# VHH binders against Interferon-induced very large GTPase 1 (GVINP1): the designs that were tried, part 6

Target 1, 242 residues: Interferon-induced very large GTPase 1 (GVINP1), of Homo sapiens (Human) (q7z2y8r1479to1720)
Amino acid sequence: DKRLFVLSILGLQSSGKSTVLNALFGLQFTVSAGKCTQGAYMQLLKVEETFTEELGFDFVLAVDTEGLRAPEHSNKSKDRDNELVTFVIGLANLTLINIFGENPSEMQDILQIVVQAFLRMKQVKIFPSCLFVHQNVGEATATDQTMDGRRRLEQKLDEMAAIAAEQEQCLDVTCFSDVIRFDVNTHVYYFAHLWDGNPPMAPPNPRYSHNVQQLKSRILMTATQESRGNIMKISDVKSRVQ
Short names: E, the ipSAE of ESMFold2; O, the ipSAE of OpenDDE; V2, 0.75 times the mean of E and O plus 0.25 times the DockQ between their complexes.

## First folded at step 1 (VHH)

Design s7 (framework vhh_sonelokimab_d1)
Fold by ESMFold2-Fast, scan of step 1:
Structure s7 (fold): chain B 242 residues (1-242), chain A 124 residues (1-124)
Amino acid sequence: as target 1 above (242 residues)
Amino acid sequence: DVQLVESGGGLVQPGGSLRLSCAASGRTFSSYGVGWFRQAPGKEREFIGAISGSGGSTYYAVSEKGRFTISRDNSKNTLYLQMNSLRPEDTAVYYCAARDYGTYFEYSADFDYWGQGTLVTVSS
C-alpha cells in the first residue's frame, strides 16, 4: 500500500499555476504524464526513494484546475465553477490558491469562489490546509513581504467569510480563520516576476527562486505533518474522485 | 505578553474522564489563538486540538476526534480540554499554547507562548 499526498492548485485563467508546480517539484519528484478530466488536470509525481521515509508518503497527486471564470451575475456559470472548486478542495490535503498579478478585481473573484467552497467543506467536516500564492507582484512588494498587503488580504477574506456565512446560515463563522486554519503571516507568499525585463531575453529573476524555495519548504513541512495523521492510500483517492 | 498555567492533571483509570484547564494572564485572551499539545517521554510533541480567538471554530487531530473536546471562556481567560474514554497510551504531559494574532495552527513552531505542562497518567 502506497501512501499519497494530494496537492490541489486553484486559480483564475492565466494564473501561472503550471509554472509554480514545475518549479516546486523539479528533480525531487519523478513526473508522470498528466490527465485532464472535468476541468481538472491531474498528475502523479513519484517521490524519490531517498525522501519517502522522511516525508511519510510515496506519491504526490497534483491537481490543477483549468482557469476559473470571474464570478458573474449569472448563477449558472458560477455554480459550475463552484462545483469544480468544491470537488478539488475536497480531494486535497493541501490547496494552493494562486493569484496572478496585482489586479484587485481578479483577487476578489478567486477569493469569493474559494471562501464559499471552504465554507461548504466545513459543513461536511472536511478541513484541508490552504496557502495563498500571489504571483507577478512588483519587485518591491515581493521583496518586502509587506505587512500591509497581508492585512488587506485578511480583511478581504474576513469580509468574504462573513458574507458567505450569512448566505449559508452559519452562525458560528465570523471571520476566515473560523472557516479554515489560516494565518496571513505564514500562509501567504508573494512572487516577483520570473524574468527581469522582456521575456525570454531577460535574465532570470533570482528573487523568484528564493520565494519558490520558501513555499516548497512550507509545502513539505505541511505534507510531513499531515502524513503523520491524515495520509491517504491510492485506493482512497479513487473512491473520492469517482 | 501572556503567561499560561495548566491544571487538572493526575492519575485516572482506563475508561475514565478528566478535564484540563489552562489559565491565561496578561494581554486580552480573546486576541490569541490557543491549543493543546501532549508529549510522552521519549516521543515527539503531538497536536491535540486548537480553537480560534472568538471560539467560533475548532480543529482536532484526527486521532482525537470524538474523545477530546476543546473549549474556552474568554470572560475567565481560560482554555479547557475535556478528555473522555482515556486509555493508557494517553499518558503524557499536556501543554497549552497560545499564538499572537488570534489565529491557530497545529504546528508547535507556530505557537509563541507555552505553559509548563500538567501530567496525566492513565493506569489501573
Scores: ipSAE 0.000, ipTM 0.166, lowest interface PAE 15.5, mean pLDDT 69

Design s8 (framework vhh_sonelokimab_d1)
Fold by ESMFold2-Fast, scan of step 1:
Structure s8 (fold): chain B 242 residues (1-242), chain A 127 residues (1-127)
Amino acid sequence: as target 1 above (242 residues)
Amino acid sequence: DVQLVESGGGLVQPGGSLRLSCAASGRTFSTYAVGWFRQAPGKEREFIGAISTSGGSTYYAVSEKGRFTISRDNSKNTLYLQMNSLRPEDTAVYYCAASLEYDILTGYYSRDAYDYWGQGTLVTVSS
């Protein structure tokens, strides 16, 4: 009878997603933690009793992936990554997509896998939410750079969605927002380079701290909205996770 | 307001056990979420474990989960930390901390989530 909010984080190998997870949850203490499937690590966190009615869930399940591999690897590696991503997205109420660096080709690889997985979820009527977290390798992003970056991301997501829709014969999908509820102006967060390999206990700069609090607020808002419409029970997870 | 005073620290052999107590005075103790932290010389203060206002929920740092147990007695206004299988690396000043409120996503882990702190009790694990 216990209600569960599932949060997943995805990223390419060496994308700093473990740093993001540590910034959100601190040290890994929980009522349960471990590896649930090849390439995924799970933490179960209990919500304080006084907040369970307001939030609409009793537990948060955080799922981290081992890291996605380069697409030039064998078909076996690509199939494994696609299966893992599909499983993790299908389990989640909210998926954080962690992007590291500025290389468009590497970004395109993760976006392709993610968009295809969300399209598969749409076909079976599972509608998880997503947020993008972009780790910048340079100085803190200027306003004009951020706007240009959001425009490029939206264009790439729309391109990936159109290609996936053609391959899957989905005539009702023309852009990424047709796949899942998404707004590039509110669902993308940009972080300074201080997240590059920084120890979990290292002092962040002021903008880094502000962005972490904004991301936390968005996660909480999304969790509260999901709890009203479609929240998972602990018994549901036991039947889906082996 | 609440005031916290730790006790039970001292010298113990490797492999030994020790129980720390934290006595609370002032505002009603049962309204606070409480936890234990430790700090070794030259290191940052690290989280050990926390317990909810009712005592129904406990949270531990993964590395300490099997060796340390946190509990509370609201009728005695006291928080406890039972430490087993102690190692030289456990040598530190141990602090108890209390918060009337905390962030549900990270509050238990962050020392910044706690408003009241004890003065600490030294635990030395040495032969």
Scores: ipSAE 0.000, ipTM 0.140, lowest interface PAE 14.3, mean pLDDT 67

Design s9 (framework vhh_sonelokimab_d1)
Fold by ESMFold2-Fast, scan of step 1:
Structure s9 (fold): chain B 242 residues (1-242), chain A 126 residues (1-126)
Amino acid sequence: as target 1 above (242 residues)
Amino acid sequence: DVQLVESGGGLVQPGGSLRLSCAASGFTFSSYVVGWFRQAPGKEREFIGAISGSGSSTYYAVSEKGRFTISRDNSKNTLYLQMNSLRPEDTAVYYCAAHSTFYYGSEYSPSAYDYWGQGTLVTVSS
């Protein structure tokens, strides 16, 4: 039975999460991909044999969602998204939360779902790891947007955590870091555009490449730490999915 | 059930234009990279172009740059290929495909695409 690190990615429809995953893993490592029940997609990445002992796992299973829907006024759609998000977070060793930076209201919708899911996990003593990936940040203003963006994200997460905690009667929760281990300076990554045109002929964006390497290093560090205690087997995942 | 259905193929004179459509169903269209491939008789399947889920990034084969334009309408679950300045060597069956694998540069590889349409024939002849 082989050892497995489960990486989940959450994002709204049209969030560009496939671009981030493609940038992280490259051409030579995907073994299989497919859709499983209820809109979760699983992609299996084989770890090079030279790294399996250092990392403590043999495969990375990337779990993707259909893309969280735009906010509809239907309670049924919201319940579906909450169930899917809770399932995906519960399956994962690490969850990437992909935010596409075009509209503040879209950010609020994904953060509400995510905060509620993490609060529910906290109540059952599950403390998943997460990283935030903010895409479509303008390159010319990326530094300025990054500093302001981190402040806004932290404030919004804290507000949503306080509201959710009041609704759920969790008096010991006042900010997002009470819900999950979170540091806005180390758990948030901002991505400008990868290319200035068609990738085969356009030069790569240097800042995007740097951020990809930073995120990849963080993922590998988290995976290495996780493998020393709670590594999953492929058979365990099959049992949980089916 | 996942389905991709191409339409818009036919006979075109050299130098003419044609627009192909691909109607998608059974999956969350906006979350997938989708693209166009073609296969001429006796030739291997070749990449033409692909477009990211959001539509913000497009990828083209070098030989097709400037003649073909890929676009998508996520509200209609439809992929388009606008073909201009057509040549006899553009004669082929054109396929749309959806990409469920996640590795850098996989947009260019036919083997990276899990879901394929049945194809639509484009003939460029006088």
Scores: ipSAE 0.000, ipTM 0.098, lowest interface PAE 19.4, mean pLDDT 67

Design u1 (framework vhh_7ubx_2)
Fold by ESMFold2-Fast, scan of step 1:
Structure u1 (fold): chain B 242 residues (1-242), chain A 122 residues (1-122)
Amino acid sequence: as target 1 above (242 residues)
Amino acid sequence: QVQLVESGGGLVQPGGSLRLSCAASGFTFSSYAMTWVRQAPGKGPEWIATIYSGGSTMRDDSTKGRFTISRDNAKNTLYLQMTSLKPEDTALYYCARDSGYDFWSGYYEDYRGPGTQVTVSS
């Protein structure tokens, strides 16, 4: 059976998936795509043969969620979102958490669900590999915004961790670093237009290209380390999905 | 400059107990997660336990019933209480600062102390 790297993407629209995969992995071939009964969209991609030896895997399984439900929806809808997010994070070798906008309400919805899932993982001593991608940052001020944005994200994650801890009755959790090993300076990437699917007509700004290369290097490094420490097979994923 | 200094190791008989200490300086200790790691002769580093800034802990399954990690933020000190020691626990034990920089490697350190030797033998 063939070796598989599972990349999960939370908060990204399905239409943006090819942009992400093309930007990060270059040449790949879609073997299959579809939605599972849990509501995740899955796309299996075959890695070019020349790279399989270096990377240590034969396929990439890209897992995406459809848009997460807003707070006005029923508690049962929120429970389904929580189950879906926990499933997606638990399945993955690496999870990208895509955050849109600067409005607290837009960030809060995704952060609440994600932090709850991480706290549940912590209770069973699972170490999920996760990166935060904050997109739709203003192009002209992207560099200047990153420090303020990182501080706001850290504050929001700490707030969500405290709320999650109260709900899960974890008295010794007070901030996000108590939930998962997280450094706002190294695990958050700020991008303009990375996931929107619209290619720029002009060459990307050098800072944009640098950030894409950093994210790509991080993903490939994670993939290489995961393949050496824990090789997943397609049959293993099928067992988890069913 | 960040400094981590371990102490409390030594020779102990099987079934014995030891308490290791790690004195930290040069950073705001209470703001960082701290980790204990060991390295046996001829083997790579093995993660034992991490204690987060809020006091929550994660422990390796093979040692969690016998080893307890704790911290005293007022003294900038990390502890590892070891009980029911076995010959296979013989290793250099060192503390490390967990910056979260390389969390997916399963080895979270940016600074590491020189270590304290624990030898379990009759």
Scores: ipSAE 0.000, ipTM 0.149, lowest interface PAE 14.4, mean pLDDT 67

Design u10 (framework vhh_7ubx_2)
Fold by ESMFold2-Fast, scan of step 1:
Structure u10 (fold): chain B 242 residues (1-242), chain A 124 residues (1-124)
Amino acid sequence: as target 1 above (242 residues)
Amino acid sequence: QVQLVESGGGLVQPGGSLRLSCAASGFTFSDYAMTWVRQAPGKGPEWIATIYTGGSTMRDDSTKGRFTISRDNAKNTLYLQMTSLKPEDTALYYCVKDQSYLEWSLYPTGMDVRGPGTQVTVSS
């Protein structure tokens, strides 16, 4: 039985999550990869044998969501979005939460669903790691903008955690860091604009390339740390997906 | 010794088709991702497509509608099927063994080992 690290990517349909996935893995879902459930696509990636012992896993399973409710949707289904997000987070050792642009209503919708899902996972003693990826950030303003962005994101996450905790009667939760191990200064990545084609095919701007490398390093660190605690077998995923 | 030998190049008319092959030896072919790269006169190398150990592919958007990468692990051979060839496809085509320790970290792909290449000329 082979060991598996599960990486999930969550975001609204127009959030640029496919751009992040392609930049990290350089992969497209083929017809053979297919859907595992309505709204989710899975791709299995092999780790070279010389490194499986040190990393503690043999494969990486990448899970991409078709998309959550988009702002342009008039007939949205929150129940379906909640089911999809809960399923995807429940499978994952690490979840990437992809945010594109600065639309406040888009950000609030995804943050609310994600926080509720993580709170539900905490109640059943499942503690997946998460990273936020904020795309479409200007190069010139990145440092100042990301500091302000981190502050606003933390405030929104804390607000939503408190509301969700009250609804679920979780007396020990007052902020987002009570829900899951999270530090806004180290678990949020900001990506600059791309000027050329689709990553990784086109040469991205230098800052975007650097940000991709930093995110890859964090993913590898998380995968290595998870393998020392608890990592899934492929047979475990087959029973959970089907 | 790792060895890659490309074949199948030649002179072809615009709109024609061509199939390139790359024979690999000196390593466990099925354990590595394989890449096709081309280099036109006076230009740097241009990545075309990568095929991973499980058969999944990643292809350049400008050529993916006309070019298909595939592999035959039993024969230790990599293929590139090219259709609707254009004069701008004229280049030296070579295959590359990827040395990445994690398949999902292959991009940007390094050109660790490549073959001598096979010349494709598209001209009337």
Scores: ipSAE 0.000, ipTM 0.119, lowest interface PAE 14.7, mean pLDDT 66

Design u11 (framework vhh_7ubx_2)
Fold by ESMFold2-Fast, scan of step 1:
Structure u11 (fold): chain B 242 residues (1-242), chain A 123 residues (1-123)
Amino acid sequence: as target 1 above (242 residues)
Amino acid sequence: QVQLVESGGGLVQPGGSLRLSCAASGFTFSSYAMTWVRQAPGKGPEWIATINSGGSTMRDDSTKGRFTISRDNAKNTLYLQMTSLKPEDTALYYCATSPGIAVAGTYEYFQHRGPGTQVTVSS
């Protein structure tokens, strides 16, 4: 039985999360892929044998959700999304929260869903790591712009955490850091536009490639630490895939 | 416990050469990729070069003609040979381990790094 690191990616419909997953891992080491009953898409990626000792795991299981709906949709749709989000967060060693573009309303929607899910996980003493990936940001490399964005994200996360805590009657939660370990300066990645213009005529944006490599390396560093504490075996996950 | 200790820095005149060393202990050095990074006062860290366990190297384009990374697995030591030094090369130089995958732009997330050795280039 081989050691497994589970990486989940969450995002609203059309958030570009499949593009990020492909950019991070590509097809180099994919040995298995499929869709589970909860509506998540899974890829099993083999770690090159020369790196397994250093990293502490043999495979990466990448879990992608297909298009979450906004929370204001019907009760049935909202319950489905809550179940899916809870499932993928509970399965993961690390969860990527993918935000596409700079629409504040859409950011609010995904933050509400994930904060509620993390709060529920806290109640059962599951503390997964998370990283935020903000894609399609025009000035992703501008320090001042990203610092302002980080400040606003932290304020919104704290606001959502306080609201969720009141709804769930969690007296020990007043800000997002009370829910999970989070530092807005180190756990948020800003990505430039994928293309220098409109595809297919536009070339890929070199800044996007650089951003992906930085995130990929952070994920691998985090995975090395997490796998030593919370290693799963492949056999433990097979029963969750159809 | 992983320990990295850099040495070989100092004051050197422009056009001069220095060889930096990084002594590693507490892990199987020969199995790990190793990196050199520098940081000048008031600036962010700059990746210089990485060498994997097999001896293959990746180097920053701006310094690759003047700097050479190498390793001696029998001595658990990493080296950086610097030639044609310029005042702009003045910085704290430190070595770091990587998770077996060497990627430019990830130096600030390396878990294990040494305290660094100061290189000052001036007349």
Scores: ipSAE 0.000, ipTM 0.116, lowest interface PAE 14.8, mean pLDDT 67

Design u2 (framework vhh_7ubx_2; at its last look DockQ between E and O 0.01; V2 from the best seeds 0.00; counts 0 for: pae O 13.3 > 2, unsure alone 64.0 < 65, grease 25.4 > 24.2, placed apart)
Fold by ESMFold2, look of step 2:
Structure u2 (fold): chain B 242 residues (1-242), chain A 123 residues (1-123)
Amino acid sequence: as target 1 above (242 residues)
Amino acid sequence: QVQLVESGGGLVQPGGSLRLSCAASGFTFSSYWMTWVRQAPGKGPEWIATISSGGSTMRDDSTKGRFTISRDNAKNTLYLQMTSLKPEDTALYYCAKGEDYYGSGSYYAFDIRGPGTQVTVSS
């Protein structure tokens, strides 16, 4: 029996999704040829046999979108993006929401798309797990700056949740923590710039590698929590008693 | 350490009402989704209702309109108000703390830790 872990990464076009996937998994997997279906690029990553017990799975299916479009796109493009996000999230064990840079407009665009998708999933009793990856933030990272960034993100998520709730007529949803299980202090990862200087002559930023290792450790540790004896999924419970 | 203690069960007549309580400690209660589950003799666990950290609720259709989940974050307490009780509601009732779960399936998961409280509906 081979165990599969499905990791999805979502973000706007050119937001560095492939860079994150390569940094997370490039040395511990053999990469199979990818397939592009319905606007999603899928790659099967085989865990090297020496690491299978440590990781708790044999394969990772990485699902990367070709890029989500801003809400300002045509109605047909917006409907297609919503269907794609729902498919990608529904397929995944864990979804990474990739935000690149500090452009407030682009950050809000991806958050609006994602929150709407999560709310639609909640309506069918699917509660995706997600982590946010905020790439290319300033190197002068201090606890105060990351705490302020977390507060700003939480506020924007709550605003998007309230807007989505009105659109979907979900009157008892008022904040993002009503949409999915979310803790801004443990579900958001900040990444430094990839390069220490101007590419291509600049060396890789060592803090970026450290940020990647932190995220990788969280993904792997959390993926193995299924071994805890009392943990149950809501869908599993209903199927056992009906 | 995480502790959940259910109470408020008992023997009631059909059509009666009960309010179950779950006292929580050892974690930041207001940050977690909470769930009620029941288990009748000879059956597997049955999901009843879930409440988000922000107070949004979901319930199973089989108890539609009869059971209401609520929470008091100041008292670290989860509640289940049950009305119009039927003999088939006889079960051991548990509360559960939501978990971050990323295994096979990206869905809400929860952890049962308490002894449960017995609800018996008869005669």
Scores: ipSAE 0.255, ipTM 0.648, lowest interface PAE 4.6, mean pLDDT 71
Fold by ESMFold2-Fast, scan of step 1:
Structure u2 (fold): chain B 242 residues (1-242), chain A 123 residues (1-123)
Amino acid sequence: as target 1 above (242 residues)
Amino acid sequence: QVQLVESGGGLVQPGGSLRLSCAASGFTFSSYWMTWVRQAPGKGPEWIATISSGGSTMRDDSTKGRFTISRDNAKNTLYLQMTSLKPEDTALYYCAKGEDYYGSGSYYAFDIRGPGTQVTVSS
């Protein structure tokens, strides 16, 4: 019947995720929302009819992993988080990895879980589509932050990939590009907040608008490709999440 | 313009070995996943192996004990080392450039392939 695009959003903070969704899809109408098994939250959004033919889907199922926290010193907590992330990545047509702020510990924690999940998917020959969205809260210029941020993210991803590969005994993996097709220059989007300064009525940041358009274009390309091969129907979701 | 040119094929006796090469040009070779695919006479294409930009490999279970994929980014060249060749390995072998987009289950998806190099295994 109706075509469904599943978009999963991973991150430690919910703040800003709705802003990205609103910017990408304009007016959104929630048809259904609720907490599911494993701590995931799901929201079914109706795509405005003027865009359904261009996008190739009628609804977006947004899956949010609210409640992911810095790892507690507990094996039980780590196993739960690994299972949740694996579930969310496996369900999605596209996964957005939302990185917020500059805390190295929080960034390392989420990247470690994500990289381990991707390594597990690689072992069963599944390569989920993913994009990184880095939301910087600050007033530094977008260009300078983007260059520095991409370099740090690449270094952290490579570090996490090496550690995960050693732990999972994957002898042929040394960097993140061995795990999934990834380029920090094309698969990472940096968003300075549109209203970072005071007063709130400051003019829109042109770089923010450009990054939103690029992310939207990438999502549309991914959705179009998936629509030809593996887009879900609403009835499929009921079978998998109930 | 993107170009992929395979070489190294030929007639070989059963039990023999061959090393195929694929020379790439017109794109940033080191940034792309690369794949080897074969097509036997009267059959559809069969995926053999994929190698990531970083060098990690995925291989088809039926041939992974006899075939290995590798790359030399400095030379923009992809390789397929084949050992213990069987008559059933007779096929046109071609290399393929990975797509810039990918989805679940699409690890061997490609957007451009070379013209291929013929491998014939016969006594």
Scores: ipSAE 0.011, ipTM 0.406, lowest interface PAE 9.0, mean pLDDT 69
Fold by OpenDDE, look of step 2:
Structure u2 (fold): chain B 242 residues (1-242), chain A 123 residues (1-123)
Amino acid sequence: as target 1 above (242 residues)
Amino acid sequence: QVQLVESGGGLVQPGGSLRLSCAASGFTFSSYWMTWVRQAPGKGPEWIATISSGGSTMRDDSTKGRFTISRDNAKNTLYLQMTSLKPEDTALYYCAKGEDYYGSGSYYAFDIRGPGTQVTVSS
């Protein structure tokens, strides 16, 4: 019965989720324009024996998910998305919340679903971790823009938490940090564009690679911390899926 | 300096056709991929098609076969021919410079896009 760290990613349709996972671990999830992942895809990664002691687990289970708010599922989209998000968050030790761009409507949609799911987890005494990956936020990843972006995100998360709390009649929740352990300054990663210019003619953006490495470091740190607590085993995953 | 201006939108009945145009200026049009996206009320942006000098890519859904992307480099103009229009095609349609690598149609995926032209399909 091997030790397992479960990493999942959520985000809207065509937000670049699979690309992020691929970049993080050299995975081969399908990336395509005009199409979305269906359901949930999982890849099991074996940790090298030399690192298992340090990390505290034997395998990483990477979970790529169907894009949220997919048009092809418009009639059942809300319920389906809620079920999927709840499942994925419940399954994972760490969930990456992928946000593409700064469209307020899109951002609200994903945050509402995600916050609701985390609140449900809290109610059943599941306390997963999350990190936000915010992609394509513009060239000015200067400290000021980042600070403003973080402020806006935190505010929106708090709003969604308040709404969710009211809906679920949770009087002890007033902000997102009441739902899960969260710090907007340390749990949000801003990614540059994948390409330095127009993709067909542009080289890869070195900054993107750097961003990926930073995120990867954070993920491994989180994984190590989780392994010191309640590490999941392969048998546990089976039980959670049922 | 770079500018995109969409035109050709309007009110049309279901089953009708429209041809959208996008006039480009301020850059070497023929050297860039061009993209059409749309955004319906209450929904996020949706990628439709991208065209290069060598070919085009279309989204794989109900729009495929009904919509056709083309370009005239001599006129610095991008086109979207729409046929068999449906109410669900109602949206603001944008042309954008470059390719949406993720296929999201998001504003931030492009260098620039126009203000859009409104297409309304209604009986």
Scores: ipSAE 0.000, ipTM 0.225, lowest interface PAE 13.3, mean pLDDT 84
ESMFold2 (binder alone), look of step 2: mean pLDDT 76; pTM 0.765

Design u3 (framework vhh_7ubx_2)
Fold by ESMFold2-Fast, scan of step 1:
Structure u3 (fold): chain B 242 residues (1-242), chain A 121 residues (1-121)
Amino acid sequence: as target 1 above (242 residues)
Amino acid sequence: QVQLVESGGGLVQPGGSLRLSCAASGFTFSDYYMTWVRQAPGKGPEWIATINSGGSTMRDDSTKGRFTISRDNAKNTLYLQMTSLKPEDTALYYCATEYSSSWYDDAFDIRGPGTQVTVSS
């Protein structure tokens, strides 16, 4: 009778995960922590009892995938990362895809792996719920700047979808919308530096706090909706097998 | 306790104008992105526009010149101004905090029951 919400975090940096989860779910303590699979760190967190009936789950399994940007070695290493990412996305009720920094080439490898995973999920008819969190962007507090960021992300997703489709020999896929139906306008959150200006000891950026509250609300709403409609729907899972 | 309630729908003639309202309660409206989505009978949901907490908007190109999304944070109210209405605009119009779509499923995090807009002579 114990209900579990699985939250996966993909990206280059996992800092702040515990703080976000504690703020969102009122988590009091860790029940268990360790490596679930090579390259993934798992943490089982107990939801504060006053929140369990409202949220519809008793525990959060948080999965962190640090090390996705492993040093160059071989296609063997990339296959492992692809398998890990596909597993983690498939396991999760919600996946946060954290993109850190402003260099497009640093994003390319992560987006490639993520898009390939979504392409594989589409073929087995799995519905990944995901949010993109783009951190450490310069003063991303204006909608014009956010809109430019969304446009660039969409261009990169389309580029990665074309590359992934070529590698997987999927002739019908030419853009990200052919892989998964995704709304760049509502599923992407842009966060400026935690600190306003440089060096990092400057006062906290007020816009960052506001954006964190918006993301917290989004994660909480998604978790609550998942628990009411999707957690432990064994009949729905069985109906998909046929 | 969290609730969105749409109003302002009705029967309108082609070329007419209509303003939809969405009253929000039970959450900090000013912190949320707000979205308008429509659904015609037998069709999937179609995204119309999103407005961020600061009032900047993203709109679907097919309606961009005719529909305008706006908000009043002091009144916790979202609006959709519709002009030059066409029969193909006939649909149930929903407001939502978020709208997500996948190849297999469409989801709303918080949405209202919708308000019907019928464009007919």
Scores: ipSAE 0.000, ipTM 0.123, lowest interface PAE 17.1, mean pLDDT 65

